VHH binders against Uncharacterized protein MJ1408. Designs and how they scored, part 10

Target 1, 350 residues: Uncharacterized protein MJ1408, of Methanocaldococcus jannaschii (q58803)
Amino acid sequence: MSREANPFKKMPTILMPDELMAKALRRGEKVANEMRQKELPWLLKARFVEEHKVRTIASVVADNLQKVIDKTPPVRKLPKFYQEMVEVLVGIDDFKKSMGAFKWASELVRKLGNEYARKIRKARTPQQAGKLRKEFVGRVKSILEQIHPEMAFVAVAREKLKDLPTFKDLPTVVIAGYPNVGKSTLLKKLTGADVEINSYPFTTKGINVGYIGEIQMVDTPGLLDRPLYERNDIELQAILALNYLANLILFIIDASEFCGYTIEEQINLLKEIKDLFKAPIVVAINKIDLVDEERVKEIEEKLKEVGIEEILKISADKDIGLDELKERLKKIAIKEFLKDKDAENKELEC
Key: E = the ipSAE of ESMFold2; O = the ipSAE of OpenDDE; V2 = 0.75 times the mean of E and O plus 0.25 times the DockQ between their complexes.

## First folded at step 2 (VHH)

Design g01 (from b05, 18 letters changed; framework vhh_6qgx_2; at its last look DockQ between E and O 0.68; V2 from the best seeds 0.00; counts 0 for: pae E 2.9 > 2)
Fold by ESMFold2-Fast, scan of step 4:
Structure g01 (fold): chain B 350 residues (1-350), chain A 125 residues (1-125)
Amino acid sequence: as target 1 above (350 residues)
Amino acid sequence: QVQLVESGGGLVQAGGSLRLSCAASGFTLDYYAMAWFRRAPGKEREFVAAISSSGGSTFYTDSVKGRFTISRDHAKNTVSLQMNSLRPEDTAVYYCAAVSDYYGLSYTPHEYDYWGQGTRVTVSA
């Protein structure tokens, strides 16, 4: 995917100072051994070996650090969802500072490599050339130890960020409702068999992503399926980050209550979500095949009382009302997506 | 908590020199690109000069190139702007700004995260 894919997926493994230094020294020694095979005058050979050892060590260290920068997208240019996830999981300011440390160290090591290579080229003895190489190695080790805390921070950040879900820049419907109300069955029937399972913070179930053409459908087990007062602050912030994705919320009610939650409990969760999310809400009353028409009308009236205007009656299991649901979700999601994009573009122009 | 503190502003005659300094408290400047911006009364903030975290790259606006020199001292955790051959048009409040070098050098004020309070420079004819 080239659109709104997890921007941190390509972040490389972060080597700690001792690992990176060991790798650089091994490659330097390999180059040195190759140079020792050349037929050169003794002093020229000694200088040549040490010079190329320094250049190789500098390149390995500097290139490894620069690769981390090159493979990590600039946070300020990310979609707002990913910016918020960096803030929630690691802290944006500390992340930017730590990435800056990689840039600083990469440039300094490269500069020192060039400086010491020039000094070695002018060395009058093999001992002088060797001393200069040892000085260079000591300075590189010092630089890496200075940024050791920042390297450790980025390593932890990478582990937290690399498994974030992949979202496309498409009209997006976020599905909410208690467990066992029929969300997963509905998602499969609306999108077909090609649902993608992605990890998400604070849920072991992950999230399910499917598509109705160019409409992105996101089911969030463990996130929008129980009262929000049961969450800690960081968990709630991760859930609220979904506000930056949701153009429409589809809330599923189980009319039969076989899910284990009363209609009153289900509507109370709906009210919490309505209050916390800016996107409009469509409610699907599911499992209408299991209840009489009078019960469905009672639920519909309760929903209207709490300000819900878009109500659909479905049975995901029996394929009742699904075409009408698809059509309404498409129309509303596309309209809201275009409206939100227009608002975002106007904000950025100011 | 991050704080940038400017010093070295004042009144000087045309053709004179001033050295502005920016010191950081509460964090190291080692990992930050640093810039100087200025604002004359009734005008927008204008880019003056910038220096990378390593000191290996510098940018200058055309009107100060050859007259101003930006430099940094990693040991003292400071950035300086040496202003020579000052002109009345250089009269402004001068601001020190910092941004993670992860983003590289920038001419654009809104791309900088940390700002000083400003120091006033007045150049009389």
Scores: ipSAE 0.614, ipTM 0.859, lowest interface PAE 1.2, mean pLDDT 88
Fold by ESMFold2, look of step 2:
Structure g01 (fold): chain B 350 residues (1-350), chain A 125 residues (1-125)
Amino acid sequence: as target 1 above (350 residues)
Amino acid sequence: QVQLVESGGGLVQAGGSLRLSCAASGFTLDYYAMAWFRRAPGKEREFVAAISSSGGSTFYTDSVKGRFTISRDHAKNTVSLQMNSLRPEDTAVYYCAAVSDYYGLSYTPHEYDYWGQGTRVTVSA
């Protein structure tokens, strides 16, 4: 199954002011040494050497800063899920301001490089040419120190953003339910392939992503498999970002309670998720092979009391009801995905 | 809180000049691209002019090119629009807008994050 690249993975390593300046000075001296080998009169050689040194230093600094901009996707053009993750992890306004500082500095360094190169061409002595180059270097150092806080911010942001989960722009089903209700077995049966683990904030287990044709299936171990009452506001914001991803929630109930949670506890978790998400919910009553039909009917009645319209009865282990589940998931997820796309298009037209 | 406040609008005869100013408070303009937009009676907002954060790049809509000059003053934290050879067709409410220069110069209003309330310019025949 194909996976899209993390939109921030190509961000280059962010050099701090001293590191970038050192890199530029080394490259400038290398060019200067090459230029000294030219057969030129003494004053012309001095001008030539210092001018090329200045132009090289300016280009190394400005190009490094511009490369960060060029390799960083424009946040406002990303799907809302990624925009929300950027807000949660780094803060969109500070990120935009800091990237603007890179652009400002890059353009200013180029401007100064051109200015000092022109002055060097008019130098009357080799000593004057060298002093002009030294002044230019001092000005570049000052510019880099001015944006040092923004460079540091972007360096931290890069470390956080390069590990963002990768999702395709497809109809998406998010799976929820307590541990051991059969989510992992069901996901493997439905997708027919090994799932890929992606990182997600506030869980070390990550998010499992698999596919049923064009339907993206997302399992969230450590996120939607425990009561939410213990989570702080930042953790809750990261969970709420899934609202921008989920077209449908698939909630799994273990009819047998062998998972270690009562039906009451499982329904309480379902109610929390129902309140948290805007997407419709399909409930699958799993492990029906381990309980009698009266118990399944009892559970179904309780689910209808809490407002669940779509209920399926399955056994992932015994391959019972899975074809019907697949068809229902596809139908609803595609419908909701297309509805969301239409709403996005109407917003842009306004 | 970020605020952009325009000033310098008013009534002027055709062929005259006005200078609009936009002052920022609550933040500095150092890392922002700045633009002027205008809304004529019965029309939607249209792009007039933009300037990069460094001041090194400017762009103008064709109808004002050669007549209007956008400039910025980092020390005063302002952006200005010098409008010369004004025509009745320039009558509009003029808005100042800002966006991080990370996104570059843009001609579309929805790309800009911060807006002033506008200043009215009326050019009589």
Scores: ipSAE 0.446, ipTM 0.803, lowest interface PAE 2.2, mean pLDDT 86
Fold by OpenDDE, look of step 2:
Structure g01 (fold): chain B 350 residues (1-350), chain A 125 residues (1-125)
Amino acid sequence: as target 1 above (350 residues)
Amino acid sequence: QVQLVESGGGLVQAGGSLRLSCAASGFTLDYYAMAWFRRAPGKEREFVAAISSSGGSTFYTDSVKGRFTISRDHAKNTVSLQMNSLRPEDTAVYYCAAVSDYYGLSYTPHEYDYWGQGTRVTVSA
């Protein structure tokens, strides 16, 4: 299945009013120069030149703005994760408003272009034709200046949104756990080292994406690896946004505590994650090769006390229990994915 | 906070006229298409009229064509619905709605971004 690219990646660079106008005027002048070569009576030639200049300027401006619209996905058509990202990064309402300004300006400029072209065709003197052209240009400049704030907004929005990671519309497992519990190692082992690193605006470490067949595995270093009280509001929103991505949470516990966190601390984090996410949780007790069986059993019992039903014992480093984990993840993730899709479809019908 | 507030509703006799107004606060209507919807007792919300952001395009449901006129005032940040030749079947709560011009005009309520609380119009026989 073709990797669905970040929906905002195709957004073009936003030209500010001066830049766009300069571009349009240059092209208009180029066309005008070509038209001046025509052998026509002086009045006809003047009208002809000015008309084509106006039409060209209008077209360049309107088409440029329209291109932004065409290449920007409507927020309502985006996956919920990306919708939430728009909200967190730029605000959906402001984004919609700003895109509306583009449409307004594009249509108005096109309309004015046609109107002034008609007027120029009826001009009685070359001076009148020129005056009409100047008037037109003035109006276009005014329109662009009016939407300048919205243009600036969309430009900033583009910069923020273009770097969002690409997720496929697949059953998705999000990995959580403290640092050094073996998340990255596990991901590599499960995916055969086919892991892609993507930028995420909320963490400097980026996100790791891998695939197990048709299952998408996502590791978010720096987001789901510490208690919530250590997170700011933006980070919290980013974490919550993962709810729209995750069909399953894989929580990794280090049985050996060599990660620097006690079992109790790790379980406390698990509790927080459980409260934050709607998705079911599978817990993998990792590094069982480093502890005795009694310790593993003790940990398992503690997990059951906190309501964890799906518990697997693994050693990512020693390749113990990974096949069973893989199969279990696939089974649950697919099931939850289908359930979520059905729910989404029902919401759209209401 | 973004808010739409309707006004102008009331009791009127059949054949009478009312003018509804919708005022926006917290945002400007400059780049929004605006619409009026209505909900009669026991019925679903239905589309009545819409106007483009520029005011250059207007749309009406068939039952109100020729009787109702939607207009907007950018300076006042308002949208209005002139209702003439009112009929008992026009009795409803009338809602003002706004949608970004990015999406264009729509007859579907769920596509609109903002809604007013509504104003009641009662037409007596």
Scores: ipSAE 0.403, ipTM 0.768, lowest interface PAE 1.0, mean pLDDT 91
ESMFold2 (binder alone), look of step 2: mean pLDDT 83; pTM 0.857
ESMFold2, look of step 5: ipSAE 0.360; ipTM 0.763
ESMFold2 (binder alone), look of step 5: mean pLDDT 83; pTM 0.854
OpenDDE, look of step 5: ipSAE 0.174; ipTM 0.665
ESMFold2, look of step 6: ipSAE 0.350; ipTM 0.759
ESMFold2 (binder alone), look of step 6: mean pLDDT 83; pTM 0.855
OpenDDE, look of step 6: ipSAE 0.119; ipTM 0.644

Design g02 (from b05 with S57R; framework vhh_7d4b_2; at its last look DockQ between E and O 0.02; V2 from the best seeds 0.00; counts 0 for: pae O 4.5 > 2, placed apart)
Fold by OpenDDE, look of step 2:
Structure g02 (fold): chain B 350 residues (1-350), chain A 125 residues (1-125)
Amino acid sequence: as target 1 above (350 residues)
Amino acid sequence: QVQLVESGGGVVQPGRSLRLSCAASGFTLDYYAMGWYRQAPGKQRELVASISSSGGRTNYADSVKGRFTISRDNSKNTMYLQMNSLKPEDTAVYYCAAVSDYYGLSYTPHEYDYWGQGTQVTVSS
């Protein structure tokens, strides 16, 4: 599976029972009309027509359901981030159960198609052949009605999952910090303004994704920019899901406090993020152009007190320290990415 | 009632010949392709020969090619298998089968509409 796209984008539209049956019946009738043109004895012709109708209807229904299965990635094969998204958005168990219903129905319809086709071949009268066809159709309708709830579920699931952002399988840096600390500006400066905005169901602001060479930079406005106590359960889960994406956290501090948050408040948020994420943290003290050197040193000391080892001083606006930051991010993110990959491989071997 | 009835089986010595017949009742064979299958003890059923509704096309298993001949007489509603140069390996229950011809005979069908009960052929010294 190309790790480069949302794995759910390929899921087809889910047809509800009536829609699917209508489609199948239309195609069946079309085929029947073609078969009626053949020169065959009366009984043989009737059998032939009804059999092909049954086969066509069965095929259309079964293939449609199978297509959904084929185009839906197994949850177990998904990156952990996407697995978590499935859990948060729809529930993995329910999703699996629903997909199981598709499989069951697809197989059963195929089986019934074959059975009824054989019966029709042995029909003694055209009326009997027709009756068998009707019986078959009735059974298919019943099957589809039986799985209707699951079909509806998958349809809703598809709508939710198809809009998930696309992340590349690259070393990934997730940016965190309070609003207006300069995250967006920094992202643009680091990536050369090559930033893609993607929808994220947990924030109205979307997700910003950019690239620095082979490093993926992710900004999640509205998620990692507030204390955790301000987040609801769903948001919290979404935040936790980022753990599966982030190889490195870049935390931005506004040295000037013009963002509206004190250094203490910003450091408190940093502490929360540090506790929440397994990934290492690089702190960038931003807007150093707006404060004196003594203030920057003070902030740096405070950061060291809370266990931050990687601290860089920058001004995104004035393009100060960005090259050093870029190099440091690359170095650490790549290292962590490789480490994580090795760990994953070991888990798969167990 | 639709029925296929095999006849002509028996016990013969190697090198001898047998002729099997399959008579259809309850329907006409005019529009049916037919075939002979055999099943030896402990083995899976296998195709021996098949013939189109018109008799214009025939197919044989490699093991019987040149020795067996499948034919049909639609006027008698009967299919035949002439088995020459019989070998011990030919020992099996032989089954007659029929399938509607509108399926096309470009390939050997795996499903048949009707089957006989089978006739025993034993080749032994």
Scores: ipSAE 0.020, ipTM 0.460, lowest interface PAE 4.5, mean pLDDT 89
Fold by ESMFold2, look of step 2:
Structure g02 (fold): chain B 350 residues (1-350), chain A 125 residues (1-125)
Amino acid sequence: as target 1 above (350 residues)
Amino acid sequence: QVQLVESGGGVVQPGRSLRLSCAASGFTLDYYAMGWYRQAPGKQRELVASISSSGGRTNYADSVKGRFTISRDNSKNTMYLQMNSLKPEDTAVYYCAAVSDYYGLSYTPHEYDYWGQGTQVTVSS
């Protein structure tokens, strides 16, 4: 019963033209069989049966197409993150065109259903009534075949979009840093046992979502953990979509270098992320229990040289500095979240 | 290149008629709702008429009801505006527009996917 679900989660299964037509014909024949039980003169019964078959087929087809539209939010009304994901995964223009095709077909099938129902009421023979119904079915098949490419497109799009992660409209902290710097351990320590794993494009590990009260924490294994030069343009665009979620970046440095990357390499990644994201950055120097104070001080000085002002010293394993980090993250993330909401409201006033 | 091109504008006397056309190139109008907008000098762009993708539903500004008729021919990839009983107040640049999304009876100008460049209609003695 979540209010903040993936906006594409409720998209129905997309039936292809033959499947939808078969469903409609089965429902129409069921109604026709019920109508044949009426005690009516021969011609009047034929008109009655065929009219109700046509109206049923029209409704089944049109309602199915309209349901897809009703269960799919307009792209323009989506949060920016989801708008960017639609562009990356399927293409916004093609998606909108395909929704338009569903709408067009739904309206046209209803119109034809009404027109043919009226013609059938004036049929002079049972054979003419049956011919009109067959003609109507042929017209509906033709309409569905015309939009077959758009129906196939939406079916593929649904599969790509239905598993996108769900994010609440809350102050959001995105965690970054090389593999093995302690991101997952830190996330679990800060948020407790309530971590959700969700799929995300271009990572088989998914993303981890957890909460500190009303602060949404997002860890992105496989996404913000390696240099940009290792990414193609599409992967980079998917990474940049996170810019629309993040109110604050938490970058984790492994002071010990046991993660397999030097402090210089880790700072170079930090600089790339700083250039990609608009959000402010807090750096946590992790694993301080494994190095001496002189080493930590050296790392702090290097971070200040690249313009980092918010630096915390922690050990996730030893529960050192985590309370201070938690309170610092909450304060900054809430401030930035409220600032973003004020800016968004002013844009709407224009 | 994807575009909408208006034609049929001109200078006419009050009481006369004009027919505007809007032809699409580079894409098919079949799945688009469409509209005619106009903008008089010093005024905001306003809706004149709109039509659903199938042609089954239309909407008109009160100022043109009974005088203007919107229509479309999807086989010719074209939308039309028949303007009868023209008045000096109808003087404006007329734009056609197309949108693949449908939210109701009318759309705001920024919701349209494509706009034409406009055609001038001048009603004066």
Scores: ipSAE 0.234, ipTM 0.697, lowest interface PAE 4.1, mean pLDDT 86
ESMFold2 (binder alone), look of step 2: mean pLDDT 81; pTM 0.826

Design g03 (from b05 with H110E; framework vhh_7d4b_2; at its last look DockQ between E and O 0.63; V2 from the best seeds 0.00; counts 0 for: pae E 8.1 > 2)
Fold by OpenDDE, look of step 2:
Structure g03 (fold): chain B 350 residues (1-350), chain A 125 residues (1-125)
Amino acid sequence: as target 1 above (350 residues)
Amino acid sequence: QVQLVESGGGVVQPGRSLRLSCAASGFTLDYYAMGWYRQAPGKQRELVASISSSGGSTNYADSVKGRFTISRDNSKNTMYLQMNSLKPEDTAVYYCAAVSDYYGLSYTPEEYDYWGQGTQVTVSS
């Protein structure tokens, strides 16, 4: 599956039991009407009509349910990020169970269709044939009613999952930092304003995705821009899910503190991010045009004290140091991406 | 608490038959594919038979084809293994397993959601 789109976008609308049955009955009746036009002896015609009606109803129901299965990606085949999102949004176990209900019902309805079709072929009277058809329909209704909760669950799940952002299977840099430190500006400058805004269930601000060549840049406003103690459990899980996406973290510090946060506060956030993510961190000291060199050096030393090795000095606004940053991001992100891919492959072989 | 409980094991002579049962509690089997695995002493656990959630599809190991029959009764929340023409080679601990029937009939052992504790089957003269 080309990892180039949200894997859940292809999920069809889930028809509830009444809707699905209505659809099936309509089609069945249409086919029956066509069959009634055939010149056959009375009993043969009756059997013929009822058989085709049953087969059609069975097919419509079974195929509809199967289509949902076919168009829903197996969770195990999803990128880890999306697997985690399924867990966070709907629960993997419940999702699997519910999809199992679709499979069960689809297979059973198909089996019953065949069974009743055979019985109808042996019916001794038109009345008997009709009775068998009614019995079949009743059973199908019962089956659909039985799986109604699971159908409802999948419908809700679909709604939640279909809106997940589309990430490409590329080296990915996730941008972090407090509000107004210049993340958005930097992203635009680095990507040439080729930034796409995607909806993300965990933030009202959406996700910004841009590309620098073969590198994917992701800005997550509202997620990685405040201390963890300010986050709820769901948000925390969403943040953790980014671990499966990020090959590199780009943390932006505002040297000028005009963002409203002190250097100390910003470094504290950096520490939290560092603890949460496995990916390496590059720190960009931004807005160096607004402070003296001594201040920048001081900040750099503080960053080194907290174990940051990759530090770049930039001004997104004034286009200072951006080329160097770009090259460094590419180099590290690609390296980490390949490393992660190798690790994944090894896990699959075990 | 979710549980699978095997029963019906025992000691039998070659050529005899046994019927194993696997009863589920704490959840319904309706949407789960089921399987029987067995593990003989000193050997790896191996698939014996599997059955889809509806019972419409079954799979058997080559060693048991024609002799064993897997079935299920969802109304009783139970799966069965009819073992006929038993051989000494069939001696093992038999395990019941269940998995959400989403991926198809074939599952790896690691993919199963629930396992029983196993029941001993011994075939000896």
Scores: ipSAE 0.022, ipTM 0.326, lowest interface PAE 5.5, mean pLDDT 89
Fold by ESMFold2, look of step 2:
Structure g03 (fold): chain B 350 residues (1-350), chain A 125 residues (1-125)
Amino acid sequence: as target 1 above (350 residues)
Amino acid sequence: QVQLVESGGGVVQPGRSLRLSCAASGFTLDYYAMGWYRQAPGKQRELVASISSSGGSTNYADSVKGRFTISRDNSKNTMYLQMNSLKPEDTAVYYCAAVSDYYGLSYTPEEYDYWGQGTQVTVSS
């Protein structure tokens, strides 16, 4: 990923056909009134006024449609994370086709504007010039109504996409675990800075992003902090898009169970996440200051039974084990990030 | 079934003309930019000409400028390539391709949504 901002944030508001036509007609009439002030013979003035009205209306409509295209990134050139999010939220093929309709309409309106302007210059009467301008306006209205469904689609897509999270192209650790296991405290301790909150589909709390040097840490309240079995295919695809972001999963277990979930419940969530993600998993057993060493060993034994080999024992509140955790996260995340970059670098440049 | 079908290829002598057609079936070309590509034996597939969805913009490879003309007729769901003043260097398999158009005419081959099967053009004495 090479972008530092949501690539869809710059998309302009999408006007519907009647709104865009009304805007163009108002601007056309303003220009027409300015042209009527010129001292010209009656027929020449009529031609001049109607020609400039047509050219202005064509430009307002075509430029508005083109601006949407210019401010919308080509989906297939985006990092894979954003491509997957577009597919999940709106559908890539429908999005591309709808943007194609904007381009088609913009070019056609501009072509018709030039064509009708030339016809108006040859009008024999003011009535003929006015009729040609009315015909042009009617054709523009028809073109806009033809693409009305695509305009509506892009308007909805813009609302869904403009709030997508922004991620840097850095080694990334995604944090998971039930609420109250200490994720927020740990994130603050590891990053030493305020976290940024970003929206993400299927959670109203957003996601928290922080950094350990050049390691991007992502905490996902509402996503990876509850059982996944109740989620439908669309929700699962949005969660799976994190596979394109995550180089490493950090799963937090509360040894004390004061979070309100038993160790068995926490391990069941871990198993679900392990099955869903390709990234390696590090488990941190947190709050070890609140339980004895025998209990921690029991938890560690259960984790090894389910296939977890990277286990650290910490207390975020008491600053126990955090330096070792930080170094382990950095080493693994960078290694996995570089593996992904090698695979991507085998692709040819465009 | 969605497909593009080329026609009009053949064997001609240098200096002569050919007209290629590309007909779409199973979809309409209205929102698609189109391109002609060619591939000679042992060479990479290269762009010959492209045309926007409305027909308002065209682009040509330097080697064919002034000799080839790309056009389209959306009412017939067809794109054309008029090839005049043909040279032996124009010998290749010619492919048509279509892409949902929203970024002009600058596309890589991987960005095209549909490809035809190709038609052979041979220019020799």
Scores: ipSAE 0.012, ipTM 0.548, lowest interface PAE 8.1, mean pLDDT 86
ESMFold2 (binder alone), look of step 2: mean pLDDT 82; pTM 0.835

